VH-VL binders against q9vpl3. Designs and how they scored, part 42

Target 1, 224 residues: q9vpl3
Amino acid sequence: RGKINIQRPKAPHYERARVVAVTQPKYPELPKAKSCFKTRAERTQQQQENPYNEIIAREVRNWLDHSRLVAFFHLSSITADDIFRVRVQLHKQNLHLKSYGSKIIEQAVKNTRYEAIVPLFHSNHCIVFSPDPEKTAALLRIVRRVPQMVLLGGIVEETMLSRNQLVAYAQMPGLHAVQAQLVQTLSQAPGHLIQQLQAHQNSFVQVLDVHAKNQMNEETPKST

## First folded at step 1 (VH-VL)

Design e33 (framework fv_romosozumab)
Fold by ESMFold2-Fast, scan of step 1:
Formats: structure tokens, sequence, C-alpha cells
Structure e33 (fold): chain C 224 residues (1-224), chain A 122 residues (1-122), chain B 107 residues (1-107)
């Protein structure tokens, strides 16, 4: 039993057959009044609650807690080969591209300081994690060549930053003290950060179109 | 590029055994599960089993248990699937596939080998 | 074993059509369902994972929905490259099982 795969718990056929054999037929225990207080919706939600999701959600929380740089992206249609090339380039810079379902992200960040990011993940998305905040410049340089990945915002040194604030942070290379001061200044300057992130998110079509046009103008000879 | 390259087609007689290889490249071989899935001509997909390249732990579909053995060679990033006591109904295309639950897309087979045709005929 | 039933087994459609494929599990599998596309003579390709999450690089015209026992794959506007066989697959418990497949053919 020591070789149990915890990521995919087995439900042994023998145990399942045994449970089914013992299961009582559809007869009410109480005279048609209140054998169950849970609503159909509550019972369905409880029955559909997925222990696998909690395991992966804990993994996401671990990435968030141990990364000093987290960047959030909207992801447009992109080929598997293209995203893999991007992942390889990012990995060389100690940048880790991850994709998780929106329900898993919601579970991971619920009741944490990161709960405000949930609205960013209601559409197709990906996240880049790194223990090294100085890699923000490298990240943006790589992503600049990937028009399908649109920066929404991020977290640097546990501080939420908008797209523009991350770009500003990236322009201050190699000086930890200066970068820390910049993060402090940027976090104090703007209005409510979630409003900035939502405004950017609501402008996806325009942002993607402008980004694609700029990419085509600069990189047309290289595209096939 | 992440790629799984399988060995070439095999023709075997009933009662023989076949060993299919699957060479991985472009990723850390020991970080991902390797699965084997077969498809008989004109039929659907059938999961045969999985192996964890890091631990060597295997999980087999009961239908093949006792006839199938899955192994890996970490030094060459190659997975192997051996099927013994071949029958005519073992004629199929055999695929290897990677489980990418850790990295990007959840628990799914995101990268597949090109397939190895195994024909069992007398 | 969990039995996966797909309907229809085949359908004929034209470019631009909306196509819906259904998959039913013999027991509750929550959202532990993947969808694959397979073209003749080729390996399957992952389209949708966790019932509704679009795999990176897959066109946005593909979408998945459902939970529990009933699932659907929708192609909002069929393209020439979408003529293929589609399979659902559960990963709630071992052995992993696939649906019988739905062949999407040119009308």
Amino acid sequence: as target 1 above (224 residues)
Amino acid sequence: EVQLVQSGAEVKKPGASVKVSCKASGYTFTDYYMHWVRQAPGQGLEWMGEINPNSGETGYNQKFKGRVTMTTDTSTSTAYMELRSLRSDDTAVYYCARSLYYDSSGFAFDIWGQGTTVTVSS
Amino acid sequence: DIQMTQSPSSLSASVGDRVTITCRASQDISNYLNWYQQKPGKAPKLLIYDASSLQSGVPSRFSGSGSGTDFTLTISSLQPEDFATYYCQQYDSLPFTFGGGTKVEIK
C-alpha cells in the first residue's frame, strides 16, 4: 500500500462493489417529511467537492508563498509548440510558467492576501512564478515576442502591481535597494489596484489588437 | 521541443511478446508520469497503465495485469512497454503519453508519441 | 470500471456549423474529464482538461462544460481542420477510461 499515488487516489473495485452490495434500496427512513435537511444544490456541491482540487490548490499556494515574483497573463490562442518554446525560454531564466483551472486558483487564494486576483482568471490565463524579482525585465523581454500572452499585473515582494507598475519596476535593473524603493513608491501612488487590473482586463480586445499590430510591424519578416 | 518518439512497427505471431519503446526529449523525464494507451483498428482508445519514471512505481489496467510490464531507463529518457502472450485482439496502435498535471494543463495527456503499430497474425 | 458513453457516435456537419458532442459517465466523476481530438493516422491531441479548461494552443471555438456525470464539448464554428474523431476521458479513478468516440465528418 506504500505505493499509493496520492495525486490520483484509487477507488478499488472490490471496495466499491462491497459498498454497493450493502447500499439500501430507495425507501424513505422517515415518513415523507425530512429525511435530509440539505437542499439538492447543497448535496450536489458536497458530492462534487473534489479532494484532488485541494491538493493542487495547496500546490498553487506554495508557489505563491515561495515566489517573490508572480505575473498574471491573459492567454489568447497559441500553438502547443509556441507555448512550449516560451516555457523553455522562461525556464532558462528561472521563470516557471503554470496554468491552473479558475476553480483551483479560487480555492488556493480564498482567505489569503491574494484573493483579489480571482477576477483575472475567469478567462483563459497563465501565471509565471520566480523566486528572483530581478527577472521581471527578462520576463517582459521574452513575453514581448509572444503577442498571445497579455500582461494583466503581478505581485513583487508581496505587493500587487498593475501592468504599468510592473513595466516601471522592470526598468530598474540590478539594484535591489532601488527596486525595493520603487515598489514602495508605486504601491502608494495609484488608486485601488483591483480597479486598475479590471480596467486593463476589460480592454483585452483593444490591448491585444494593439500588441498584435506592433508585433507585426516589428517582426513581420520573422513570422511565417 | 517536448517530443515522444516511439519505436517502429512490429509483426508478431500469437503467443509471442512485444516491447515498445518511447524516447522522451525536451523536458525533465523524471518529473512526469508516462502512460500507455492502445487503439485497435477502427476502435477507440484503451488505457493500459502508467509508470512514474522517478520512483519506478507502476499502475496497470487489470485487463492487462500479468501480461504487461512497464519500465523506464532514466539514463536514456526512454520508457518501455512489454506485452506478453500476444493474441489476435492485441493488434493495435500503441501510444505513449505524458501526464502534465504538475506543469501547465492539469491532469491530462498533453504530449503523445506518434504510435507504434503492432500486428498479431499467424 | 467507470464506463464513458459518447453521443452521437458520428455526425455530419458543414464548415461554420455549431457542433455539440455529449459524454456521460456511469458514476459521478466531478470535473475529472478531458477531451481529445484525433485525426486519421495521428495521435490524439489534448483539447480540454478538467471538463472546461482550454488547453494552451487550442482555438477558442472549442469549449467544454458539465460536471458529475454529464459533459459536453462544443465547437462554436466548425473549421476544415476540425473534421476528426473526438474522445472524452475520465481520470477520477483507475483504470482511466475513454468514451467510444464521436466522428465529425464533412456533410
Scores: ipSAE 0.000, ipTM 0.390, lowest interface PAE 20.9, mean pLDDT 75

Design e34 (framework fv_romosozumab)
Fold by ESMFold2-Fast, scan of step 1:
Structure e34 (fold): chain C 224 residues (1-224), chain A 122 residues (1-122), chain B 107 residues (1-107)
Amino acid sequence: as target 1 above (224 residues)
Amino acid sequence: EVQLVQSGAEVKKPGASVKVSCKASGYTFTDYYMHWVRQAPGQGLEWMGEINPNSGETGYNQKFKGRVTMTTDTSTSTAYMELRSLRSDDTAVYYCARGPYSSSWFGYFDYWGQGTTVTVSS
Amino acid sequence: DIQMTQSPSSLSASVGDRVTITCRASQDISNYLNWYQQKPGKAPKLLIYDASSLQSGVPSRFSGSGSGTDFTLTISSLQPEDFATYYCQQYDSLPFTFGGGTKVEIK
C-alpha cells in the first residue's frame, strides 16, 4: 500500500465517558443461528469469528504502533473503583491503562515482532501505553502504591525490557541520547525475556518477591 | 458523625511496652485504613504505620519495624498500636487517624483521634 | 525516604494578611501532597488533599498549588482562628512523611 494515513489509523482517544465508567465493556455475544433443520454435527461446530474482536485487535495494534512506552502488569483482584482511580491518575501523566482479553492480544500481535508476549497474558493482566518514554519514572511512582498491579516488563522504543531493565531505564537521567543507548545495551532476545516473564507469572511467590526487591531498589536509588 | 476515641495517658519506664487503643464509630470500620502518627513534644508529625482492618495487613515505617505491632478487633471496631522497648525519645502524643476508603495508594487522614500522651521516664 | 522541607519554620502575621507557606519534596511526588492545620493541644485537621483540592468544610480562603517538588499553601485573608501550625505531607511513597511545620503566630 502507499497511503500511510489510511493503513495506520490514529490511536484510540481516551474518552471522558470511559474515565467515569466503572465496568469494563463486555464483548458482544457471538451471533447464533436458530435453524432447526441443520444436522447435529453442523449444530455442534464452533461459532465463527466475531468482527468486534478484530476491531478491538486493530485498536491494540494502534496503541502499540503509536506508543513508545508499553508496560505489562499482572493484575490481582481489585475493585472497579480502585482500578478507575488508578486509570484517572495515570491519564493525568499521559499514561493509558487498558485491559484486553488474551485472544484479542494474540490476534493483535500475531505475525508481529511482539508475538512472543502472548504467553504472559494467560492470567489476569493489564497494559499501560504512552507516547512518551520519559513517563516511565512517573508510571513506576504511581504503580508502587498499587500492590494489585505487578510489573512484568515492557517495551521502550520498540525494545522489549524485563522489569529490572525498565526500573534501570526509569532511574537514568533525562538525556535522550543516554537513555536510547541504555535501551540498546539492555535489549535481549524476546524468547529469553518471555521465559523470565512467564516464570514470574507461573510463580506467585517469586513474582511478589521480585516485585518487592524492585520496589526497594526504586526507594534507595544510587547514582549511575 | 465519625469519631475516633483513644485510650488515656500512659507513663512507662524505659524498656517497657505500651499498647494504645483507638475505638472507631460512625462508619464501617473495615472500609478504611487506620494509621498511627506520633508527635514528640514541640516537634512535628511522624508516620508510624498503617493497618487494613478488613485483611489485617500492615505497613510499618522502617524506623519502627521490629518494635511496633498494629492490630484490630473488628467486633469492637477498635485499632491497637503496641510499641515495645520504649526509650525516652518515644515520649510523644500518639494519634490514630482514618485513611481513605480501603485504597492503599492514598495517605489522607480525614479524621483523627484526640491523641494519647505516652511519657517514658526513669 | 522522601524529605519534606517547609519554609518558613514560623511567621508573624496580622488578621487580614495574605500568608504563603512553602513545601519542597526531595524528589518528584506529582500531586500527592496534603496540607494539615494543627491548633495547640489538638489533633491535626485535613485542609487540602491532592495538592489543590479543598477538604469539605474548609473555608475558601485556603488554597494549595504546585506539583512535582514545589508546593504552596496560601491563606488569602488571615482570620483569628487560622493562627496554628501547618504541615505538608506526601503520600507518593511509603513511609508517608511530613514537613517540619510552619507556625503562624499573631503579630
Scores: ipSAE 0.000, ipTM 0.420, lowest interface PAE 13.7, mean pLDDT 75

Design e35 (framework fv_romosozumab)
Fold by ESMFold2-Fast, scan of step 1:
Structure e35 (fold): chain C 224 residues (1-224), chain A 122 residues (1-122), chain B 107 residues (1-107)
Amino acid sequence: as target 1 above (224 residues)
Amino acid sequence: EVQLVQSGAEVKKPGASVKVSCKASGYTFTDYYMHWVRQAPGQGLEWMGEINPNSGETGYNQKFKGRVTMTTDTSTSTAYMELRSLRSDDTAVYYCARTIFGEGYYYGMDVWGQGTTVTVSS
Amino acid sequence: DIQMTQSPSSLSASVGDRVTITCRASQDISNYLNWYQQKPGKAPKLLIYDASSLQSGVPSRFSGSGSGTDFTLTISSLQPEDFATYYCQQYDSLPFTFGGGTKVEIK
């Protein structure tokens, strides 16, 4: 009980209110709607303003607010059984594997310092949250053995880190002062970090495409 | 200085169990995985398994699964490896070693214990 | 399991010689390979990690190269203290596996 319950909202009343708001067929009228006819753009905007998405986006923001470690991964094809085994292994280390739709993530980080992560979620993705940044080394060790999960970058102590910077942080176990200094120093260069995160995403997409083509070629019979 | 000190040599009968200890000093015990590696006389190195001292989570080589148990005592910074149902071919030097993560997310066993000789004879 | 094949199993060399030891993995392990040195009656010592990175305190005459399935350990100018058995080890997947070892003997 000493830890913040981010998996289950502590106020059951809010959870019930959320379910009621989502399941009811009648939604509040849009305050800006002024005409009897709506353009295609206005209709699309109404669809994007789904109350369900905002409620789940708040859940994502709560995870971000209460997690001192957040790691972003590209997720290639993996079976439900395999991802479940990874999730169980991570949970034993107080590491929480979550997946959310790209629109929900965009809504959660919109107008925040983390808005630049949105491009990372254009393809299959997952996120690992933990209140304990000391678990970064354990996280990397576990996912290293899961080739379908490719580290893109993360957030440690509210500082955005590239893949290489997060790996460097993990290499300093038990050196808390050095780890804190590294995080603080890296916070001085956010522009380059964002570019690095996007570059890693693009590089992996290229590798994945080559791998997929090779897998298709292996299915064809070889001439003897 | 960083060091791992193992328990003394053991002589066991077939069917018995042996428990080897490995005491760590000079570093934060819970920050590094501990591995167990054995070496039969005149043979190469064989990985037995690993343990995370912080969580107690283990990973065993399938060859030893069901016969091996790895544990840690964080209050004494000591790792233990118990091997049950001993056979003559379990005669070997048993090493403990720590590992840390590197550029590839995981690298090298950089600090090793001196080894514990276990002889299984009828 | 990933099988690691080391060659040669033994070699004889003189002080000052260049020595090359090879290690071959049964499948692609990228650069997830370590090299160890073991002297008689002693525990192994880490020389190289991540295929080519020199461990702190290890002399610069030791170098590693390779990626994928084929790897080499080179000692540019053999010294008296280098007569030992050398092992490669993959950490791409569990269980971790070692090569059979290469014994470097004095000529």
Scores: ipSAE 0.006, ipTM 0.434, lowest interface PAE 12.2, mean pLDDT 76

Design e36 (framework fv_romosozumab)
Fold by ESMFold2-Fast, scan of step 1:
Structure e36 (fold): chain C 224 residues (1-224), chain A 120 residues (1-120), chain B 107 residues (1-107)
Amino acid sequence: as target 1 above (224 residues)
Amino acid sequence: EVQLVQSGAEVKKPGASVKVSCKASGYTFTDYYMHWVRQAPGQGLEWMGEINPNSGETGYNQKFKGRVTMTTDTSTSTAYMELRSLRSDDTAVYYCARAYDLGSYPFDYWGQGTTVTVSS
Amino acid sequence: DIQMTQSPSSLSASVGDRVTITCRASQDISNYLNWYQQKPGKAPKLLIYDASSLQSGVPSRFSGSGSGTDFTLTISSLQPEDFATYYCQQYDSLPFTFGGGTKVEIK
């Protein structure tokens, strides 16, 4: 939105403005229409914004409460068609790609153990949710071919994991007990995780180059 | 335990085709890509291609594209690599190897190798 | 295609020596590099993945370092069983490519 941060705007010519105001036809509708429009616009914007934000924040909390796998990504510039294609591919694996504003995420995680991670969502981001933690491997395979999505970290079985820890978790498919123990062993304080995620974000250009090259050289499926 | 067991040695004439098999056991076959790597006598390793057993999607090294076909049979957990129009310089040991693409891509288990000799 | 250059092509060292093998990529591959050991007549064995991560079951005397274009495999104290050829391999881009190999002979 365009904004002018001026406390007191000034009229160009006082005498001319006053003369025009006095000589204008006094139609009951004109002053009321302008005043009602400004007040109505502000009131309706406030009404729509507040209820909408509460509803979406509740939706985010519900996703967090019912997902055993949550992964967060930095999202670089990507076309609507490309992100839709990725979303469809993820959905086939019961992986749900969602994007929410940083203020909504802050509202959703307020008073939770995940509150410290909010600053990472002030840049462009997206989140993948799944009720099935065994799908971590499928998630990482799919996103490796999407250079615009850079893995920052995640939550598995309510435990916060760094990017490297999430990759290590994914290396042990079919061994649920070992995976659960690994998640517990790899647990970290939120401050340490935030530092690691911030360091990763500082290297986006190089990481995106590598991912783009990997995507360009991906396998070509047989034309049946 | 994880094992990849390949078919036995083959001797072929130039122009023939060879089909090497690789039977997997000890893991979920569809969770890992299968790769094929060859090694000519006294030479280094050369990547030939990959196949995703879950989707059937393949990726071939352009050097072999048009001559190589990779397939899988998920019911028997077996991968196949067929190389056509054999030349004398195709004489090599052919390996299958599994790999897991998770942001890292380790070839953590390999077959024992299949010696293919192309001789007139 | 990404070209992988290994040096030296071969070396001879005594048991207990520190051995270093270098691998150079023709372009930036970040940390997308694996190291393999191959003994005569056998299939290759994964030693190190992601440039510096030691594969389970591999002795701690093996270590990897580097990122971008320059990588090193180090054996801190060479043992008789380390007689082998060592290969680097990039997985940044298809086709995956291997270095030419470094043959390590025990004196």
Scores: ipSAE 0.000, ipTM 0.429, lowest interface PAE 15.1, mean pLDDT 75

Design e37 (framework fv_romosozumab)
Fold by OpenDDE, second read of step 2:
Structure e37 (fold): chain C 224 residues (1-224), chain A 121 residues (1-121), chain B 107 residues (1-107)
Amino acid sequence: as target 1 above (224 residues)
Amino acid sequence: EVQLVQSGAEVKKPGASVKVSCKASGYTFTDYYMHWVRQAPGQGLEWMGEINPNSGETGYNQKFKGRVTMTTDTSTSTAYMELRSLRSDDTAVYYCARGSWYEILSYFDYWGQGTTVTVSS
Amino acid sequence: DIQMTQSPSSLSASVGDRVTITCRASQDISNYLNWYQQKPGKAPKLLIYDASSLQSGVPSRFSGSGSGTDFTLTISSLQPEDFATYYCQQYDSLPFTFGGGTKVEIK
């Protein structure tokens, strides 16, 4: 007699499952107690109707449009004092720390090129804005000291970057340094090619000279 | 160096209009909002409005009830403020001021030298 | 409109004194506050932006603090060149508004 595993009852036969599913009394959904809490829709509508939210949304858009560096962070149990300290440090680097509600962000970026950032704002978050993409390294240096700020991603020069990509970007030598390296590399390439071409030519000439000398030696009659 | 150079002093009669100019140099004119602030003699500062030279978008202090118009000429990097229907209480020094890079940070980091507008009968 | 109230309207101080000027907003303006210095016959000069950020080139003796409705400008050690009128300005909402000013005079 196979021990009926009460903890993992075998799924009933398909037909039985169907009958059980159909015969299960549909208990009238208890009237969703009007949760004293305004439905998300009601809250959203109220928020949309608040002229203040529009202003803030505009502000967010403006920051996004004028920033060449935007970094998105999750905030984990950070105190107001900690935020203030970080803000001060960032400001010293011309980095601007802002925090907005998720709904405001959604409103701000709706039907814009920034709409893709909405999924990043499901929790407590802050945004750092900068007109200078070169400040990415400075930003990351500051934030590394703030464990409550978790980098989610960002936008650099109108390109959305993952966290890893931002970190990589910060480690890259400045554009000028890369350009200089490129120029140096390009400038060396022709020289090497020329050297190689010349080397082959020189070797060919040497071989020809040797051949010519050998022929001349063969034509010298042994004056007996 | 960033410089804002305003037009000279104006004397106007009540009911007249005045147009003050502000020539900007030393920065990209279209990247910053231009603001206008006035100061009556012995009084505080009053914000009049702002203009985005790039888009032409303006924001005015409603206190002026449509008497103020701000414009820009990007070709000459010049901002203009026109105040119409002048009153005696419009006597003030008028300043143009460059806004922050980000409009939301609306500080005024560079100011013109001011233009004195006197409205007298 | 957001009203900005500065206190005091005027104060007398000596060189070397610590000077504190307060600005109160009629509503919460977060940290959207700037401080300016104006000398007679001159345009205002930005000192502090975003409530506590020191403008480039401004001496470190100037500092700003506060958030919400109450803000403070502090001059740690008053210098002769600091005798001027100081204004706070909010940029939380249009129209931008200034405080009434605080004149710092020589005692």
Scores: ipSAE 0.000, ipTM 0.499, lowest interface PAE 13.1, mean pLDDT 82
Fold by ESMFold2-Fast, scan of step 1:
Structure e37 (fold): chain C 224 residues (1-224), chain A 121 residues (1-121), chain B 107 residues (1-107)
Amino acid sequence: as target 1 above (224 residues)
Amino acid sequence: EVQLVQSGAEVKKPGASVKVSCKASGYTFTDYYMHWVRQAPGQGLEWMGEINPNSGETGYNQKFKGRVTMTTDTSTSTAYMELRSLRSDDTAVYYCARGSWYEILSYFDYWGQGTTVTVSS
Amino acid sequence: DIQMTQSPSSLSASVGDRVTITCRASQDISNYLNWYQQKPGKAPKLLIYDASSLQSGVPSRFSGSGSGTDFTLTISSLQPEDFATYYCQQYDSLPFTFGGGTKVEIK
């Protein structure tokens, strides 16, 4: 494909003081949602060709195609201040935390090799992207301190890895050859891995539903 | 090197239709959106719409919706823009332009040379 | 639709001058703004995207600034090849809209 080179050198890299100021960006990347308000007739007519969703879907597809590390997380309730703090820490390591709606993810990966990941995003989720797979260890160190983010699995060098396989990868020596060999050894068929991740998510959803129903019954106890 | 080459100038009568082509080379055609922008003589730029070459999905400026159709032929890396029911105020230079979708960005980094469409009786 | 107003519509300047072009949006568009340069008989060329990001290959004398509703394109030291018409473009909402253009002419 005609891949966009995302890893361009930053100007002004010639000025030491200025380079130091710009090499540690304090400004985390915030998703900039486009807003398009339409009449009811316009919404109905344009629903099948919504430009807003297509524009965001293009971003998702670009991140997937140009990232050598992609990590998938289930996201529990978290404050805006806490997630902002996490984004800042990740950004310093060239790790980009993104959250997209299931509809947009499905639109982005439809008819691509990534289509199988769609079921993972029918619940609360977020994704971390990076062009640098050696940052997997840094990623896991940061998210270990964020109990609201639960690692589900990921993609390293276009290879699907389960949670445990990704953890094992992160703990290996930083030599590229050794880590590449490990990825090959740990890898599973993409379809089978996705099925395992989806089954785990479905089981979790069932447990939550049963728990919620039990809490509801306790709130309205029967008198006999 | 990325290049967008458009079809030649057209002269049409009011009420006719025109179909402009834009042949892309130097990149993977399905990786980038294609946009169409027109410019009437001595006037500014006006966005007409976009098409996703991978899915075929389109988004049109409401001003042209109902009169414009955008299509692509991925086998030849060519985009098409057809404008129907031409009026004299449709006289303009029509450009195709490659979009960018990195980080939700919508900018046009490469443009075709333009196709002059003249509508006169 | 978001209306984009550029000022001035034209200006006369000499080589070496500092030139400032202003673009105003009818509503808040954050930093969703691009700048293009168009020479007579040619297609537009992207100069700046996302309000302040310089496109690869564009000389460093070009810079963009602003957010919300008010934006500026600055050419720090005008060169002979810079005499052209400049357009701003918003991409906050559909349809995408362009400013009326600013023609930079030789004084």
Scores: ipSAE 0.000, ipTM 0.412, lowest interface PAE 17.8, mean pLDDT 75

Design e38 (framework fv_romosozumab)
Fold by ESMFold2-Fast, scan of step 1:
Structure e38 (fold): chain C 224 residues (1-224), chain A 121 residues (1-121), chain B 107 residues (1-107)
Amino acid sequence: as target 1 above (224 residues)
Amino acid sequence: EVQLVQSGAEVKKPGASVKVSCKASGYTFTDYYMHWVRQAPGQGLEWMGEINPNSGETGYNQKFKGRVTMTTDTSTSTAYMELRSLRSDDTAVYYCARHFYGDYLGWFDPWGQGTTVTVSS
Amino acid sequence: DIQMTQSPSSLSASVGDRVTITCRASQDISNYLNWYQQKPGKAPKLLIYDASSLQSGVPSRFSGSGSGTDFTLTISSLQPEDFATYYCQQYDSLPFTFGGGTKVEIK
């Protein structure tokens, strides 16, 4: 499809030009944060028994089949410019940030080993894919500086891992054989993993609520 | 338009503490990490640490860990760096600098004008 | 910590000269390296980011190259305003570290 490819310019061409533009002068302030999942969720769409859903589900299955590293994140409100910068940073490390609706993910993983991940996508989430599992350390270094992205867990070499197991795996960069052994040793059953991932979500929400309430109370005395 | 303005020069005795301020303007303060870098007279640049003004998360260079504290006041878009138990070799110009999210777009732009801290007995 | 070794520590050059400054990392940092210019009594100014990307507003005579452990900053035709100290900086991992600096002085 040469003609179609011509009509769809490569990401590097347009994204590099945009990076130069947004990093050079002052960034435009975005009053309302946009996220990869929130923007999509704002659209009114019927996704049940829709041919469009099957096409996108096929894309998700392709990413899962060709990725040796898959990481799942909770995504809080984030500006379009900030998420674009994160995508650029990730892309330099062959890490691909994607967002999909929960129904599409459910359709993609139905009757597969990964069906247990569906509950993770009831709220605002995104996924990072990579063919290179050694990039887990690079991934965590990048997202550590993005407070809007909270690691929930992932899949390394087709093995489901909790947040803590992914962090442990990342702490041995450049030692591929040792990393592979660690993944095998620390692996959990899918049911146990989903429970850990759900507990992390609940803990995170609770921490945010406590922090917000405490910060509001502290601001009141400071205003005097 | 984007600007970082630091507090004025300080002269301290050994064992004292100093707190340098850095007021940001022209951008959303909570969107970028703030870093602190120092430079001793006639010497090179030395990274001291970072703070995320949105979360309060800090990362300190081990050389200063235990003596440095970085804080922010989001209501005034001001970052602070406090260095305790001052020694004569802490005499330096202290800079604040804005840094983007993520290690791979991690350049310092803009920089504050610098705050000279002199430690003398 | 990643150690950044910069050479030479100083050099003398004339207007119109081609100046080359090198920076070596103690381990692979891919392309996560910046170059800064510092004039006496002033804060550093970003010249090159991501090893080879020229910051907007910086003259095209400045260029950066390299990846992995070996990096080079080149000034193709030195101008009077270019007499300054130049620093490389890695941002692959914390703590961020700078080279020792290269002072470019008039000959």
Scores: ipSAE 0.005, ipTM 0.432, lowest interface PAE 13.2, mean pLDDT 75

Design e39 (framework fv_romosozumab)
Fold by ESMFold2-Fast, scan of step 1:
Order: structure tokens, then sequence, then C-alpha cells
Structure e39 (fold): chain C 224 residues (1-224), chain A 122 residues (1-122), chain B 107 residues (1-107)
């Protein structure tokens, strides 16, 4: 019954609290399946005065600053198993599904260029981060089959995009420089559109044309 | 006019590797994903994988993962598919195909290469 | 992987006949299905995308219908150039999967 490792260096002793908080390596660790859910948001509100909120807020700012793709979703009620399967599928594409309470998001983006996103988080929400903006198409393909996740908008190459703008961006894979220029064009006042649209009008019009045709086929009968 | 022109037929022994090329013309090569699909004699079509010509990012069918490598050379608008450790059941016609993809609407192969016959025999 | 089952595997028809080919997915794929035509020794050619949208340049005698798990390709009046093998393909998820094919041959 003797205690082992009692004579080891003090550094391990100071880290024992972290070790105790860690799931045993031999046991499978399940992701936080209810991270994008009402219960999660309620628990986060209870921790508003907790000093650890600043640590989590810094983590959120780090994700925002180092991700070239950030997508915001409204999340309807979803089972733990379903969100876990979605998270696994996203992770295979280097897409990282995260959930943070609205107060932490507000704290993270306050007085930053990202402050405009705060209204998106007044209800159940989740965020997908990626260092690779080329993965936008893969992201949207995956979430097509998850009706509980509704795209609200995103940030691509440090530019805020609406839902429709992000969808348009996703339809130009491999056009990194053109995609960046399209993002700038879509975010600007109409007075600056002429020059930039000249280079991209055929691709953009084609994208909208195909999208409109498919929308008509899904929503509207061909004859009345 | 969009064209995808593939390299000529290959005959290989089991255990060898084959590298098939697909030269694109008539469009901006980096604007579209390139996919590879094979068809064994008298059999149906089988998807092998995809590549983004701009980023070099690939996605492979798990059946071929570890044996297949897809690459592109943007200076020549050419895609390549290398299949290693060839088996007799790898005898097939290999096609490159351009994908048109749109979020919440469409994803289809609008143009195909003519096909490259690869025969694996002892 | 999503499995695609086509029926029949082959059929014999005469010029002018209405031909119907079916495709069944092992799980719900909404309308994320394409149809291709392949003639012997040639690459496949896109006919219909998104279950029911006719590709530019494809004759109007070709039509597609269905959603969810059950899909149909119809040729309203078969022409001599329509004798070929037809494949359905889902693009709901990777890996993309194809049906086993339906060979339409002359009676």
Amino acid sequence: as target 1 above (224 residues)
Amino acid sequence: EVQLVQSGAEVKKPGASVKVSCKASGYTFTDYYMHWVRQAPGQGLEWMGEINPNSGETGYNQKFKGRVTMTTDTSTSTAYMELRSLRSDDTAVYYCARLTYYYDSSGHFDYWGQGTTVTVSS
Amino acid sequence: DIQMTQSPSSLSASVGDRVTITCRASQDISNYLNWYQQKPGKAPKLLIYDASSLQSGVPSRFSGSGSGTDFTLTISSLQPEDFATYYCQQYDSLPFTFGGGTKVEIK
C-alpha cells in the first residue's frame, strides 16, 4: 500500500490537479456532444462572474485570429449522438466545431473588429473554425444533411460574409486569389463594384444561375 | 472548348506502380476539382478520389488510401493519379473528370477524359 | 458508404418505346443524384443532375424524377443512339457511389 512516486520532482506535484481532471487514457473520451445546445448556454450564463471566462475568451480570440475560415450557425435541438457524428465528420476535413456561451463570445469580441457578430449568438449557436478557407465547400456539403444547423454567415480571410456571400465563396474551389477579391467586392459599397466584377462576372453569374435553377426545381412547380 | 486528354494505355506486372496523366484545356485549371473514377472490364464505375488543383488538397476513397496519390502541375494544367502495389483486380479503364459543385444545389461530372486502360497481368 | 442499386441490370427495347430505369439508395440522399450515359468504349456522359435537371445539350426525351431513396430515369421515346448503359450516382456524401448500371440493348 505504499504511495509510489512520492520522491519525484516538485514540478509533477504542481501538475497533479490537471492529471486528476484528465480522462484516463485507456478509456475512450467522448466529445462534448451537447456543446451546441440550450443546456450548454444556460450553464455558461451561471459562470458569468467566473474569472476563467477571460481565459476562455482569449482562446476564442486566438481561434478567430488564426482561422482563415469561421462559420456561424444557429443550432436547433440535436441529439448528443448526432452532433458527435457531425463533429467527427467535420474533424476529418480539418474543420473544428466549437460551442461557447453567448457571454463568453461577447467578452471575446468586445472592442474588436469581430464585434458585429454578437447578435448572431443571442440564441443556440455553434461555430466552425478552420485554417483552410478551401474547406468551405466541404463544410457546407457536410451541413447540408444536418437540418438542425442553419448557416448564419462567416468570416473568410478576415472579411465578414453573409450566408449568401459565403455560399458564393464556397462555389469557387481553387480560386484563392479570385475568391479573396470576390470577398472584397461583395463587402464593398456598390460604387466600387464595376472594376472588380469585370474579372469575375462570368463565374459569379454562372454560380447564381445554377443556384437559381436548382432552387426553382426544388421549390416551384414548372407549370401552374 | 473544354477538353481532358489522358495518357496512353499501360501494361504492368503485379506489384508495379502506374501514373496516369490528364491534361486539361479550355478552362482555368485551378477553378475546378479534378476527380478520378475507374471501371473494371464489364463492371460499373468506382470513385477513387479528388484533388483541388490550387491547394493540392486531396480526398481519397478509403479503399485506395495508402496506395493512391493524386497530384497536379498547374503550369501545364495536368492532373496525375499514381496507383502503387498493383494487383490483377486493378485492371481497369481510369478516367479523370471535372466536378461542377454548388452548395445546396449541384455536384456533377460535366466533362470526362477519354480514359486510360491499365492492364495488370503476370 | 451509400449503396446504389439499379434495376433492371439490363433490358431489351425497340425504337419508339418508353424506357424506365430505377435507382435505389441505401439511405436518404434527398435529390443529390445524377444520371450518366455510357456507350461501349467511351467515357460516361452527364444526362441529368440533381435528380431532375436536364443537362444542356441533352434531348428532352430524357427525364428524371424521385427524391429520398427512390429515383427514376425515363426515356419517353427511345432512339437508335440511346442504346447504351446508364448509371446513377449519388453526391450526398463521400465517397461518391454509382449504381451497378442498366444496359439498354436492342430487342
Scores: ipSAE 0.006, ipTM 0.501, lowest interface PAE 10.3, mean pLDDT 77

